# VHH binders against FYVE, RhoGEF and PH domain-containing protein tag-77 (tag-77), part 7

Target 1, 198 residues: FYVE, RhoGEF and PH domain-containing protein tag-77 (tag-77), of Caenorhabditis elegans (x5lx76r375to572)
Amino acid sequence: KLHYAAVEFLKVQNNYVQYLKEMAVLYPEYMERFGKRVGRDLLASHNGHENVVLQIKKIMVQILPIHEMLLKEIDKVCSNWDSRYPNMSKTIGTFADFLKCCQPFLDNKADFLNKLLQLRNEDKEFDEATYMFETEVFKRGKKGAVIQQLDQVHQNFMRYKLLMLRYSEYLIDDCDEKEKAQEAIQKLENVTQAVNQK

## First folded at step 1 (VHH)

Design f01 (framework vhh_7nfr_2)
Fold by ESMFold2-Fast, scan of step 1:
Structure f01 (fold): chain B 198 residues (1-198), chain A 122 residues (1-122)
Amino acid sequence: as target 1 above (198 residues)
Amino acid sequence: QVQLQESGGGLVQPGGSLRLSCAASGFTFSSYAMSWVRQAPGEGREWVSSISGSGGSTYYADSVKGRFTIARDNVKNTLYLLMDSLKSDDTAVYYCAKDLYEWTPSGYFDYWGQGTQVTVSS
């Protein structure tokens, strides 16, 4: 019931942290290795502008620690769970403000998508390397095209709100936690509205 | 192999109603929660509504609560969104989305439909 709702936060957060690691570490490293094999740097700067894969990496390495901290806090809540004294809302509410760390990514998302699409259309080796990375990631039980995966940042805000709404509905009426849940939901909504308005 | 196909969108006047459908195939439909997610021009994706695999639990964004109803037919493998009292702010492409996890909605989606356009204007 309520405990299962709390455990769902842990599963969702763990998946999101893995996604951030894939974009911050695995994808850039794959492109670098592939470039060495084909005899050119697929991540080289052009016309004084940094490659989009590296631009995305720089932002992802900044937001990853915040989400790793949130994952640890959610894990503490779940490992010490007592349905008589539910306490997920304070953790989510506290970290809601820090979720604005993804703002630089969302501000540049359309540009990143357009640059990736352009590179894949114009650079055959870049396209092949990305396609092979996507195949390797899928083979390991991960899914989705790199372009689709860029939507994960925005989707994660929808996940937090949905999980909080589900959590809240299982709470006893008039308990302190239900009021805290409503506050956390409002904070998530405010952050979601702010970051989605580019 | 997993396929999600939306239909039922169109142009409607403010205050009007629309019924969206999503035909699903390639997985055990009744075992998974399903969701509707929309995207207005120039905006990010906004979660609208979710329904559990059995249909016993439904969830709604505050912006649509009381106006929209999510439903499913597990015999026909079809998801529905009944939209009443439509407003200009509801103008968006509406996507059908499959939850990754069995049982209850988590908001983590592994498959999406192509989308269906809803335009609310006079």
Scores: ipSAE 0.000, ipTM 0.356, lowest interface PAE 13.6, mean pLDDT 82

Design f02 (framework vhh_7nfr_2)
Fold by ESMFold2-Fast, scan of step 1:
Structure f02 (fold): chain B 198 residues (1-198), chain A 124 residues (1-124)
Amino acid sequence: as target 1 above (198 residues)
Amino acid sequence: QVQLQESGGGLVQPGGSLRLSCAASGFTFSDYAMSWVRQAPGEGREWVSSISWSGGSTYYADSVKGRFTIARDNVKNTLYLLMDSLKSDDTAVYYCARGEYSPTLFDSYYFDYWGQGTQVTVSS
């Protein structure tokens, strides 16, 4: 039961790392390959400004390693799980502060969203390529438009808190792990408040 | 195999009330969070409410908070949505889903199984 709550962390983290890889690697590469087929660079700079897809990529490649490390640590907890000695809270608490790595993305999210929507409206080939990429993602059993993927960075903070709250519900009152879970939840709230100050 | 079966939908007048049920089978119901998601004609899916495995935590979309109540009966393996003060814009197909709260409706990572849906129509 408690073990199911711990495994949910692994599921959510695997899915988030895959989302980050889609934005950091797969989407830019798809646009490059599509551009070669149509004989035009869809990621070219416009009026001296770097393409928004590449701007997003630069930030996502900084975020990805932190979440890959968190995934590895969550996997260790799950692989060595013993419900008599639950220990997810230390891992989540330790990584809470490092989640601030998403700050540059959140600071620029509205600008990225506006530029992406403008580019899709003004460049029909770019729009078609993006739609085709979204279709490929869907065919691989995943859902979500590129626009929704931009919202995932902020919403990921909500997920950790919800996972910790559910995990805490399985713990008996007045146990050491429940106190550590409450500390981890507080750290997550502090990080989200710090991030939301921009 | 996992199955989720909704019931309790129907036609109701504005200001009325309805109670939706979702019967779960093929898994240990008490081990999973459950959610309600709705889809109005011609629109995308909208998350409505979620409840934790124990029933100790509940979450609601801003559009339904104060009017809807999510509940569960782990002995009967049944999820409920009690809808009060219904409005015309609550007209939708309501789906029972296995999984945790998500503020984005198209995030398939949180919902791994869905029921077939039950129609709720609010009109005079």
Scores: ipSAE 0.000, ipTM 0.137, lowest interface PAE 15.8, mean pLDDT 81

Design f03 (framework vhh_7nfr_2)
Fold by ESMFold2-Fast, scan of step 1:
Structure f03 (fold): chain B 198 residues (1-198), chain A 122 residues (1-122)
Amino acid sequence: as target 1 above (198 residues)
Amino acid sequence: QVQLQESGGGLVQPGGSLRLSCAASGFTFSSYWMSWVRQAPGEGREWVSSISGSGGSTYYADSVKGRFTIARDNVKNTLYLLMDSLKSDDTAVYYCAKSGLDEYLEWLSDYWGQGTQVTVSS
């Protein structure tokens, strides 16, 4: 029960890190390789503006290391788990403020979505390459729509609070960990409100 | 087994230069994106730079852009970070990191080296 709740954090974080790698590394790399095959740079600047795939990449490569560190810390908690001394709250609480690292992406999300839609509409080869990438992602059992996947940043941010609330419900009343869990939940709420002020 | 070994750190004055190296073994080096990440005293880890397997694509944090150059030698299985115009803010332990990118199959484990200390002080 309690241990299962802790393990759910690991699953969620592992999936999110994989998504960040898709956007930071795999999607740009796929577009580069596809471009070589068709004899075109699909990631070229358009009318003096940097390609949106590269704009997204620049932000994602900054977010990725933070989430890789969080993944390692969650993995340590799960690998050394002892239900008599639960200790997930310190890890989540410590990283709660660092979740603001996604703010630059959230500030630009609508613009990125609009630019991706426009590029796919105006550039047939870009659209075909993106569709093929989405197909490869789908074959691996992941959601394949690049545009829809941009929602993962906001969705993942919201998942942490839900996971902490479930974790807290399984803790014994009046234990030290439950107090720490409530503090971590409050920090997550504060970050959510700060992000939503934009 | 994946092995990453950093070297080249040291004490340097502001405006100076250093070259960091990372010797890699235990995997097909040319197939993986490689990164440099740093951690300043009392702070969290900060991504610095990344380079594609072929070396055809490079990316830099805004704080180091124009001053640092990431490079790789796929014959020698070595990653480099050439650091120019060093500032006191660049003081940190620098880590070599392997991305879990193996043709979309290896996304579980990123490996970090032991790190090399860079101190920029007068």
Scores: ipSAE 0.000, ipTM 0.116, lowest interface PAE 12.1, mean pLDDT 79

Design f04 (framework vhh_7nfr_2)
Fold by ESMFold2-Fast, scan of step 1:
Structure f04 (fold): chain B 198 residues (1-198), chain A 121 residues (1-121)
Amino acid sequence: as target 1 above (198 residues)
Amino acid sequence: QVQLQESGGGLVQPGGSLRLSCAASGFTFDDYAMSWVRQAPGEGREWVSSISGSGGSTYYADSVKGRFTIARDNVKNTLYLLMDSLKSDDTAVYYCARYSEDLWGPYFDYWGQGTQVTVSS
């Protein structure tokens, strides 16, 4: 069903916004509170360099508002859905260019991964705090592995295109929305090619 | 357990043809949609084509439509990409990928090692 394909966008976007909130707000906050309990600042600068959790936070707080806006627009489409006049493609197409907001994260992903792995190996309190955070996230029915979650930003680009392809499959041939879906898919493809995925 | 192994890449002249294969193991192959994704030098990953588990539905990027054909042999657990009328901008590493879904929706959960395709005079 076409409507179910449209609702899948809402599910995916809700989950991605939750992931961004985890990295932008919840994880740094958890590390601060854990540090207070063990009597040290787990997010302190080392050798004049900002802690990787705070580096990731700074980028994620720029990305989050854009995806919250997209979530709101997808929700409007789903809440006012009429399969006679499908209209998801305009929303996805309009926001496609704004998805480049993740470029700074992708440019630094390998460095962030290496720094996070190093911190977890060298700082046992940091490792324990991260593990406890992951456990709390997992208990709430969400993915909790911080290192694994760094791939979510990259994977999100592929998800939008796959969702648009499935959505397009349920549209009748030669309808206006099918043409708009192809345009949105092309815009997503262009953004994917422009983004540094290495 | 899950393994995807590509083969069939190589050097070919513009206008030529290549057939890529992906040998899958460690899972029930016909339960999964499969895809080809490529990455050209200095560029990001580009989705090329997908095929449903049964082979009944196929999908193509606009850049390859009419030139490439995706196929599968569920008896041999093998995915294929038949590439005709190759152009220099088809030069890329081609990856076999398994389609999956999780709490964040559709994604590719397993990737092969990639096979290099170079289109050059």
Scores: ipSAE 0.000, ipTM 0.202, lowest interface PAE 13.7, mean pLDDT 83

Design f05 (framework vhh_7nfr_2)
Fold by ESMFold2-Fast, scan of step 1:
Structure f05 (fold): chain B 198 residues (1-198), chain A 121 residues (1-121)
Amino acid sequence: as target 1 above (198 residues)
Amino acid sequence: QVQLQESGGGLVQPGGSLRLSCAASGFTFSSYGMSWVRQAPGEGREWVSSISYSGSSTYYADSVKGRFTIARDNVKNTLYLLMDSLKSDDTAVYYCAATPDWYSLEEYDYWGQGTQVTVSS
């Protein structure tokens, strides 16, 4: 059971890194490619304001490398897993403070949501291109609209504590790893509390 | 300049094994999903397997599940296909392909030249 809890970190982190790449790389590149085919820059500035897709990209490209590093470390833990010597807590604990990298996105999330919704309503080609991108994502069993997926940053941030709590439940009492797990959970709680302070 | 160069193909007996490699250059390999696609003589292209850009998610066609393993090395910019229990139906030219649209199984940005795999007694 403990091993399955550890593997859940890998699955969750891989899915989140895929989401970050979708927003940082795949969505902007798709919009650029679509624009080239229709002879218009769908990511152009409007009324002196940078396109919201590019605003989101700028933040996501800063978040993505941190989560790719975390994914690599989680993958290393899982690939070398031995339930006699569980060791996920050090990896999660080490990265807990770096999870604050999502703060700029969370601070601007409502604004990004409103701007993306407005742009989709005002620009039919942008809306069609976004819909086509979403259709390609759905074809592989991935569901959800770009706008609805903006909640993934906040939801993923909260998932680490739940994953650590489940992992800790399967550890024997009074072992060294259980104490490290509790330390990692406390660090995650402190980061969550700091992020929720306006 | 983008290049995908396959290697490792050849003639093998039924039940044998082969390891295909694809060396990538001219793009940020670690940012692309990678796939293996094959084409038998006189037939259309058949998707075989895909791997996410991190290597943590893998997908296989039903015809190869349990026999083939896809893997990647982002430090070496190399994609692999480990093929076990080969059957005559696996005879095809195998192409590696890259896509930034990880969710599209059939629309790829870059293709290799292909490597021939022949399974025959």
Scores: ipSAE 0.000, ipTM 0.101, lowest interface PAE 15.9, mean pLDDT 81

Design f06 (framework vhh_7nfr_2)
Fold by ESMFold2-Fast, scan of step 1:
Structure f06 (fold): chain B 198 residues (1-198), chain A 121 residues (1-121)
Amino acid sequence: as target 1 above (198 residues)
Amino acid sequence: QVQLQESGGGLVQPGGSLRLSCAASGFTFSSYAMSWVRQAPGEGREWVSSISSSGDYTYYADSVKGRFTIARDNVKNTLYLLMDSLKSDDTAVYYCARGWSTYLHSPFDYWGQGTQVTVSS
C-alpha cells in the first residue's frame, strides 16, 4: 500500500537521525563524563593525533542537521498524507544531492573502524566506558554496537533508493508523481554511484 | 605468557552460595578489565559480569543482578565472583576472561580453562 510505503520513509529516517545523534552527541558526552569519574581524559589525543571518537563526532555533527531537516520534511508529507495526491518524491529528490554530506565519513570509514577497535583493545577503561554506553543505549538489543552504528551510514544511504523504488511501484502509470519519483530515483542512483566508485 | 586459572566451582544446593576465584599471571593485572562468562551444557557462551581495571565499576547480566557480586584484588592479581541465591539454571562452566564484552564482536583476548558449577538437589 502507497501510504504504508510513505510511512516507511518516516520510520527509517527517524531511526537514522537517532543513530547520528548517538555518534555526534551522546557517545562523546558519555565518554567525557565517564573520564571525569575515573580521573582521566578518555578522549585525549595520542602521538599528536586526535582521538577517533572526536574525529567521528566532527563529521557526524555536519551530517546530523541535514538529516534532521529531511526528517522534518518527511514528517510533513506523512502528517498531511492523501493517497489521491501522493507527494513524497519532491522531498526525497530535493535532498538527494545533500546526501553526499556523508562522503567524508565514507572516505575514512575503514580507518575509523580500525582506530576505534585498536583504541578499545589498547585502552581498557575506554573499552569499559564504550561497553557501558552500549549497554545503557541498547538495553533491548534493538540497536547494534558502536561499530554497527558506523555501518549504518552506508546502509541508510542505500535504503533511500529501495524505499523510492517501492513507493514508485505503487503509483499509477503516467501520473505526475510517478515521473517525479523516477527523477528522484535517478538522482539517488547518481549519488550512490559517485560514492561507491573508488 | 598470559595465564588465567579458575577455582572454587563445585556442587551446591539451590539457594546456596559459591565463591569463584581466578588467579592471573603474565601481565599487569591492574591495567585490564576482567570478566566472567559462562556456558551451560548445549548452549552458547553467556556474559555474566565485568569489572573495571580499578575495581570501581561493575556490570552484570540481568539474569544475575542482585545475586552475584564481581570483585578483584589488584595486589593478589585475583578476580572473584561471589554467587548468592543460586538457581538450577546457573549450572554452567564459568570462565575467567581478560577484557570487556560486546555482543557483535567479543573483545576478550585471553580465557581461563573454566570451572564447573552445578546447582542441584
Scores: ipSAE 0.000, ipTM 0.128, lowest interface PAE 14.8, mean pLDDT 80

Design f07 (framework vhh_7nfr_2)
Fold by ESMFold2-Fast, scan of step 1:
Structure f07 (fold): chain B 198 residues (1-198), chain A 122 residues (1-122)
Amino acid sequence: as target 1 above (198 residues)
Amino acid sequence: QVQLQESGGGLVQPGGSLRLSCAASGFTFSDYYMSWVRQAPGEGREWVSSISGSGGSTYYADSVKGRFTIARDNVKNTLYLLMDSLKSDDTAVYYCATEPLGFYDWSEYDYWGQGTQVTVSS
């Protein structure tokens, strides 16, 4: 079960990297291509304000490389896995502080949600293009709507602690790895408290 | 450690109503997407409903849409399922779970509470 707990990190991280790529790359590109087909820029500024899709993209582009690097490190741990010498905790512990990269998104999440809802209500072509994008994503990844997916950044951030708690349960008491797992859990808790501080 | 404890099940007549509760502990409840999943005797697990951490987004299986309402109280760390117009087909053990975990099989992972039995019969 310990090996399955370790592989769970890889599955979760791969899924999250795909989500970040959807928001950073695929959604803006889809809206641009759809706009060209209907003869209108769906991502144009409105009343001097940058389009919310592009505002989200700017933040996601900063987050994506950090999570791609974490994915590579988790993959190395899983590819060289030996349950006699478990070693996931160092990787998660090392990256814990870098998870703060999502803070600019969390700080602006409510504003992004409001702007996206307003734009979908006021611009029928934008709404239709977003719906068509969601349909394509659903066919590939069974993902929720774009608005629902805004919750994924916070949900994924919190998920690492849960995954580490699960992993730690399958470690034998008094082993070095269990001690390192507890350290990683504490680091994740500290980062969570720092990010949630208002 | 993450703990989920369901309650509120029971025997009810067709057309009746029940309210299920799930008490959560061991994690920051408001940060997690929460779901209700059910399992009828001899059947696999069926997803019923989900709610985002903030409560701003809710989703329902087609079989329960318009009859069930998912809700949460983030101050009390409690998830609810309000079930109206119950049918015999709703008879199952209902489980509280943390969010659907993407592309890995839920049966491999212990994110379930003990469950609460709902029986709809005359």
Scores: ipSAE 0.000, ipTM 0.115, lowest interface PAE 16.1, mean pLDDT 80

Design f08 (framework vhh_7nfr_2)
Fold by ESMFold2-Fast, scan of step 1:
Structure f08 (fold): chain B 198 residues (1-198), chain A 123 residues (1-123)
Amino acid sequence: as target 1 above (198 residues)
Amino acid sequence: QVQLQESGGGLVQPGGSLRLSCAASGFTFSSYEMSWVRQAPGEGREWVSSISGSGGSTYYADSVKGRFTIARDNVKNTLYLLMDSLKSDDTAVYYCAKLGSYWEDIRSPMDVWGQGTQVTVSS
């Protein structure tokens, strides 16, 4: 069970990095190419305001490298796994504070959601292009709609804590790793509280 | 495996009309944007028209607006190009193209092509 709990971190992190690449790279690239084909820039500024897809891209590009580094470290833990000497807690604890990199996105999430919904309602070409992008994403792995992908940033915080709690439950009480797990859980809780307070 | 089969090309006089068809198989046709692309002898590929998966949105190159109509039949998995008021500069091989998966290959949005159908507009 303990090994399975550790492997779940790798699966969750791989999936999240893929979602970040979808939002930072694939979605804006898709919209650019769709627009070029139909003879219109779907990512153009409106009344001097930058397009919301590009605003989201700018923030996601900053978040992605942190999570790629975390993925690499989680992969090292899993590749060298020995259930007699579990060691996931140090990796999660070390990266807990860096998870605040999502703060700019969370601060603007409501505005991004409203602007995206407004564009989809007012610009039928933008809406169709977004729907086609969503259809490609769903068909390839049931990743859902762009709006659901925006929720992944919030959901990811909850996932780390839940994964650590489950991992900790499979550890023997009073062992070294159990104490490190509890410390990592506390750091995740503190980061979540700090992010929610702002 | 994705397959696209074009038909309906031929020789027509200037001002004439043709209807091109593309039979699609191997994928969920209604989920993908479909396009028509043409290539004249010695020239590069030129995008002609696109239609959304639902058929609710259509797009046309400036050179064909008002003369061509793109349509689809999602029950029969068939794409159409209705060509009216044909000009000599419409002479080309016309290809049916499925919008490429930006998930699998970001290089070209029209990565899946049929064999093409020749349209010649000449007196």
Scores: ipSAE 0.000, ipTM 0.158, lowest interface PAE 13.8, mean pLDDT 80

Design f09 (framework vhh_7nfr_2)
Fold by ESMFold2-Fast, scan of step 1:
Structure f09 (fold): chain B 198 residues (1-198), chain A 123 residues (1-123)
Amino acid sequence: as target 1 above (198 residues)
Amino acid sequence: QVQLQESGGGLVQPGGSLRLSCAASGFTFSNYAMSWVRQAPGEGREWVSSIYGSGGSTYYADSVKGRFTIARDNVKNTLYLLMDSLKSDDTAVYYCARDEGYLSFTEWAMDYWGQGTQVTVSS
């Protein structure tokens, strides 16, 4: 059971890195390719402002490397797993402070959502291209609505604490790892509170 | 139905080069990101490199960055790994793997694997 809890970190982190790549690389590339097919730049500035897809990309590119590093560290823990000496808490605790890298996205999330919805409403080719991208994601057996995916940054932030709580639950009382888990949970709570207080 | 078949492995001297190939069948190759994953004797599996379905984006593990190049030919349904400046630490069985999503850096996201091809770097 403890091993399964540790493996859940790997699964969650892998899914989140995949999401960040979709927003940082795949979605912009798809829109560029679709624009070439229809003879128009779908990522062009709108009303004198940078296209929202590119605004989102700029922030996601800053977030992605942090989460790629976390994924590699979680993978090392799982690949060398021994339930007699559980050791996930140090990795999560070390990266807790770096999770604030998502703050610029969270600060602009409502604006990005509004701009994306406006652009989809005003530009039929942009809307069709976005729908086709979502269809490609769906064919992979995943939910691919771009609007819904904008919530993943905040949702993923909350998932680390939930994963740590489940992991801690399977640890024996009064072991070193349980104390480290408590510290990591506290760090995650502090970062979450700081992000939600504006 | 899905099949991945690696080739091109062998014995090579340190500093040498090898080109690995993976022949894919049973699916629309261009629709899937593809990865190379290796396993050294007595070690766990290590992700090496990934390439998006279109070939537009490539990613590398820090241990191989600047020495290895991943490429694909969507007309021939073939994935490649071009390995330069090989080191003894590169000795491993190299697996071709299909990413069930768009792109991932872990064996947990791979849904189909080849049988592997042995690469030995020794004097």
Scores: ipSAE 0.000, ipTM 0.159, lowest interface PAE 12.5, mean pLDDT 81

Design f10 (framework vhh_7nfr_2)
Fold by ESMFold2-Fast, scan of step 1:
Structure f10 (fold): chain B 198 residues (1-198), chain A 124 residues (1-124)
Amino acid sequence: as target 1 above (198 residues)
Amino acid sequence: QVQLQESGGGLVQPGGSLRLSCAASGFTFSSYAMSWVRQAPGEGREWVSSISGSGGSTYYADSVKGRFTIARDNVKNTLYLLMDSLKSDDTAVYYCAASDYPLEELWHSEYDYWGQGTQVTVSS
């Protein structure tokens, strides 16, 4: 069961890395390709303001490497798993502070959402391209709605804490790992409280 | 065991033409989107052109559109780049790259396989 809890971290982290790749790489590139096909730049600046897709990309490109590194470390824990010596807590605890890398996105989330909705309403080719991208993502069994994807950053914070709580519950009382799990949970809680989402 | 081997590079004068080839082996060529990516000395990698696995869709960077043509031969497992009206700015190492995706899924920035490159120099 404990091993299953560890594997769940791997699944969650892999899904989140794929989401970050979608926002940092796949979605902007899809819009560029679609724009070339219809003969216009769908990501062009408007009234001196950078396109919201590119604004989101710039932040996601900074977040992605941290989460790729976390994914690699979680994979190491799972690949070398021994339920007699569980060791997920150090990995999660070490990366807890780095999760603050999403702060710039959370600070701008409401503005990004508003601008994306406005652009989809005002530019029908942009809306069509976004819908086609969402359709391709959905066909591959991934979350497809770009608007819903903007909430993934916040939801992922909650997932780490819940996964650590479940992991801790499967640990034997009074073991070293359970104490480390409580420390990691506290660090995740502190990061969540420190993150300004206004 | 997967291999991409470029050829056809060389020295050419401005306004001249070159044909680059990329011989692929070790994977199902027709299932992969193929791209040409170039890198000039002191600069980052610049995407040049892509072609879908079937050859039905082609895409070009604005800097080469109307001058370059990408093509593939799925029987010979070979990718081509036909370069016309070459300019000094086209001087770069040209790389062949493969991605296991349709272009509409936009994995072209994440290439699965790369060739070693072939040098193109446009100078008198």
Scores: ipSAE 0.000, ipTM 0.094, lowest interface PAE 18.0, mean pLDDT 80

Design f11 (framework vhh_7nfr_2)
Fold by ESMFold2-Fast, scan of step 1:
Structure f11 (fold): chain B 198 residues (1-198), chain A 120 residues (1-120)
Amino acid sequence: as target 1 above (198 residues)
Amino acid sequence: QVQLQESGGGLVQPGGSLRLSCAASGFTFSDYAMSWVRQAPGEGREWVSSISYSGGSTYYADSVKGRFTIARDNVKNTLYLLMDSLKSDDTAVYYCAKEWLGTSYDFDYWGQGTQVTVSS
């Protein structure tokens, strides 16, 4: 029961790392390959302004390594799990402050959304390439659209507190881990409020 | 198959109160934490409140602390959000969510939402 609550962190983190890879690597690479096929650079700058896909990529490549490190640490907790000595709270608590790495993305999210919508409306080949990328992601058992995927950064940020809340409920009262879990939950709440207040 | 059905939204004047309900089916409701999330027009999703599987722990966003109360009835498989002292900034579509996992790859954790409009 407790162990399954801990394993849920691993599942959620794996899914988020996959999403970050899609935005940091797969989507830009898909657009580059599609552009080569149609004989045009779909990610070209326009009037000195960098393409929004590349702007998003620059931020996502900074976020990805932190979440890959968190995934590795969560995996270590799950792989060495002993219900007599639960220890997920230390890992989540340690990474709580680093979750602020998403702030540059959240600060620019509205602009990124508007630029993507504008580019899709004005550039038929860009729109078609993006649609085809979304279709390929969907065929692989993922159902998100690129625009909806932008919301995942904020949503994932919110998920850690909920996972910690569930984990904490399965801990016996007055154990050391219960106190550490409460501290981690408070850290996550503080980080969430700081990020959402801008 | 997870199903979440929200109700109870509507038009209310500033300072008014509303009670939102979420009927859950397709999973063992009493085994999962539940959350309320809202989205104002043209804005991103904002987490509002969460309640533990037993109802023993509740958590609130700073913007709603002291005004909103989250509750659940595990016998009826229903989640509630009691909203008091409503402000214009509370205007949004309110969604019920299973554990607030709302990923782009899994929309089954979200209901269809219920509109709350705070205006004279």
Scores: ipSAE 0.000, ipTM 0.110, lowest interface PAE 17.3, mean pLDDT 81

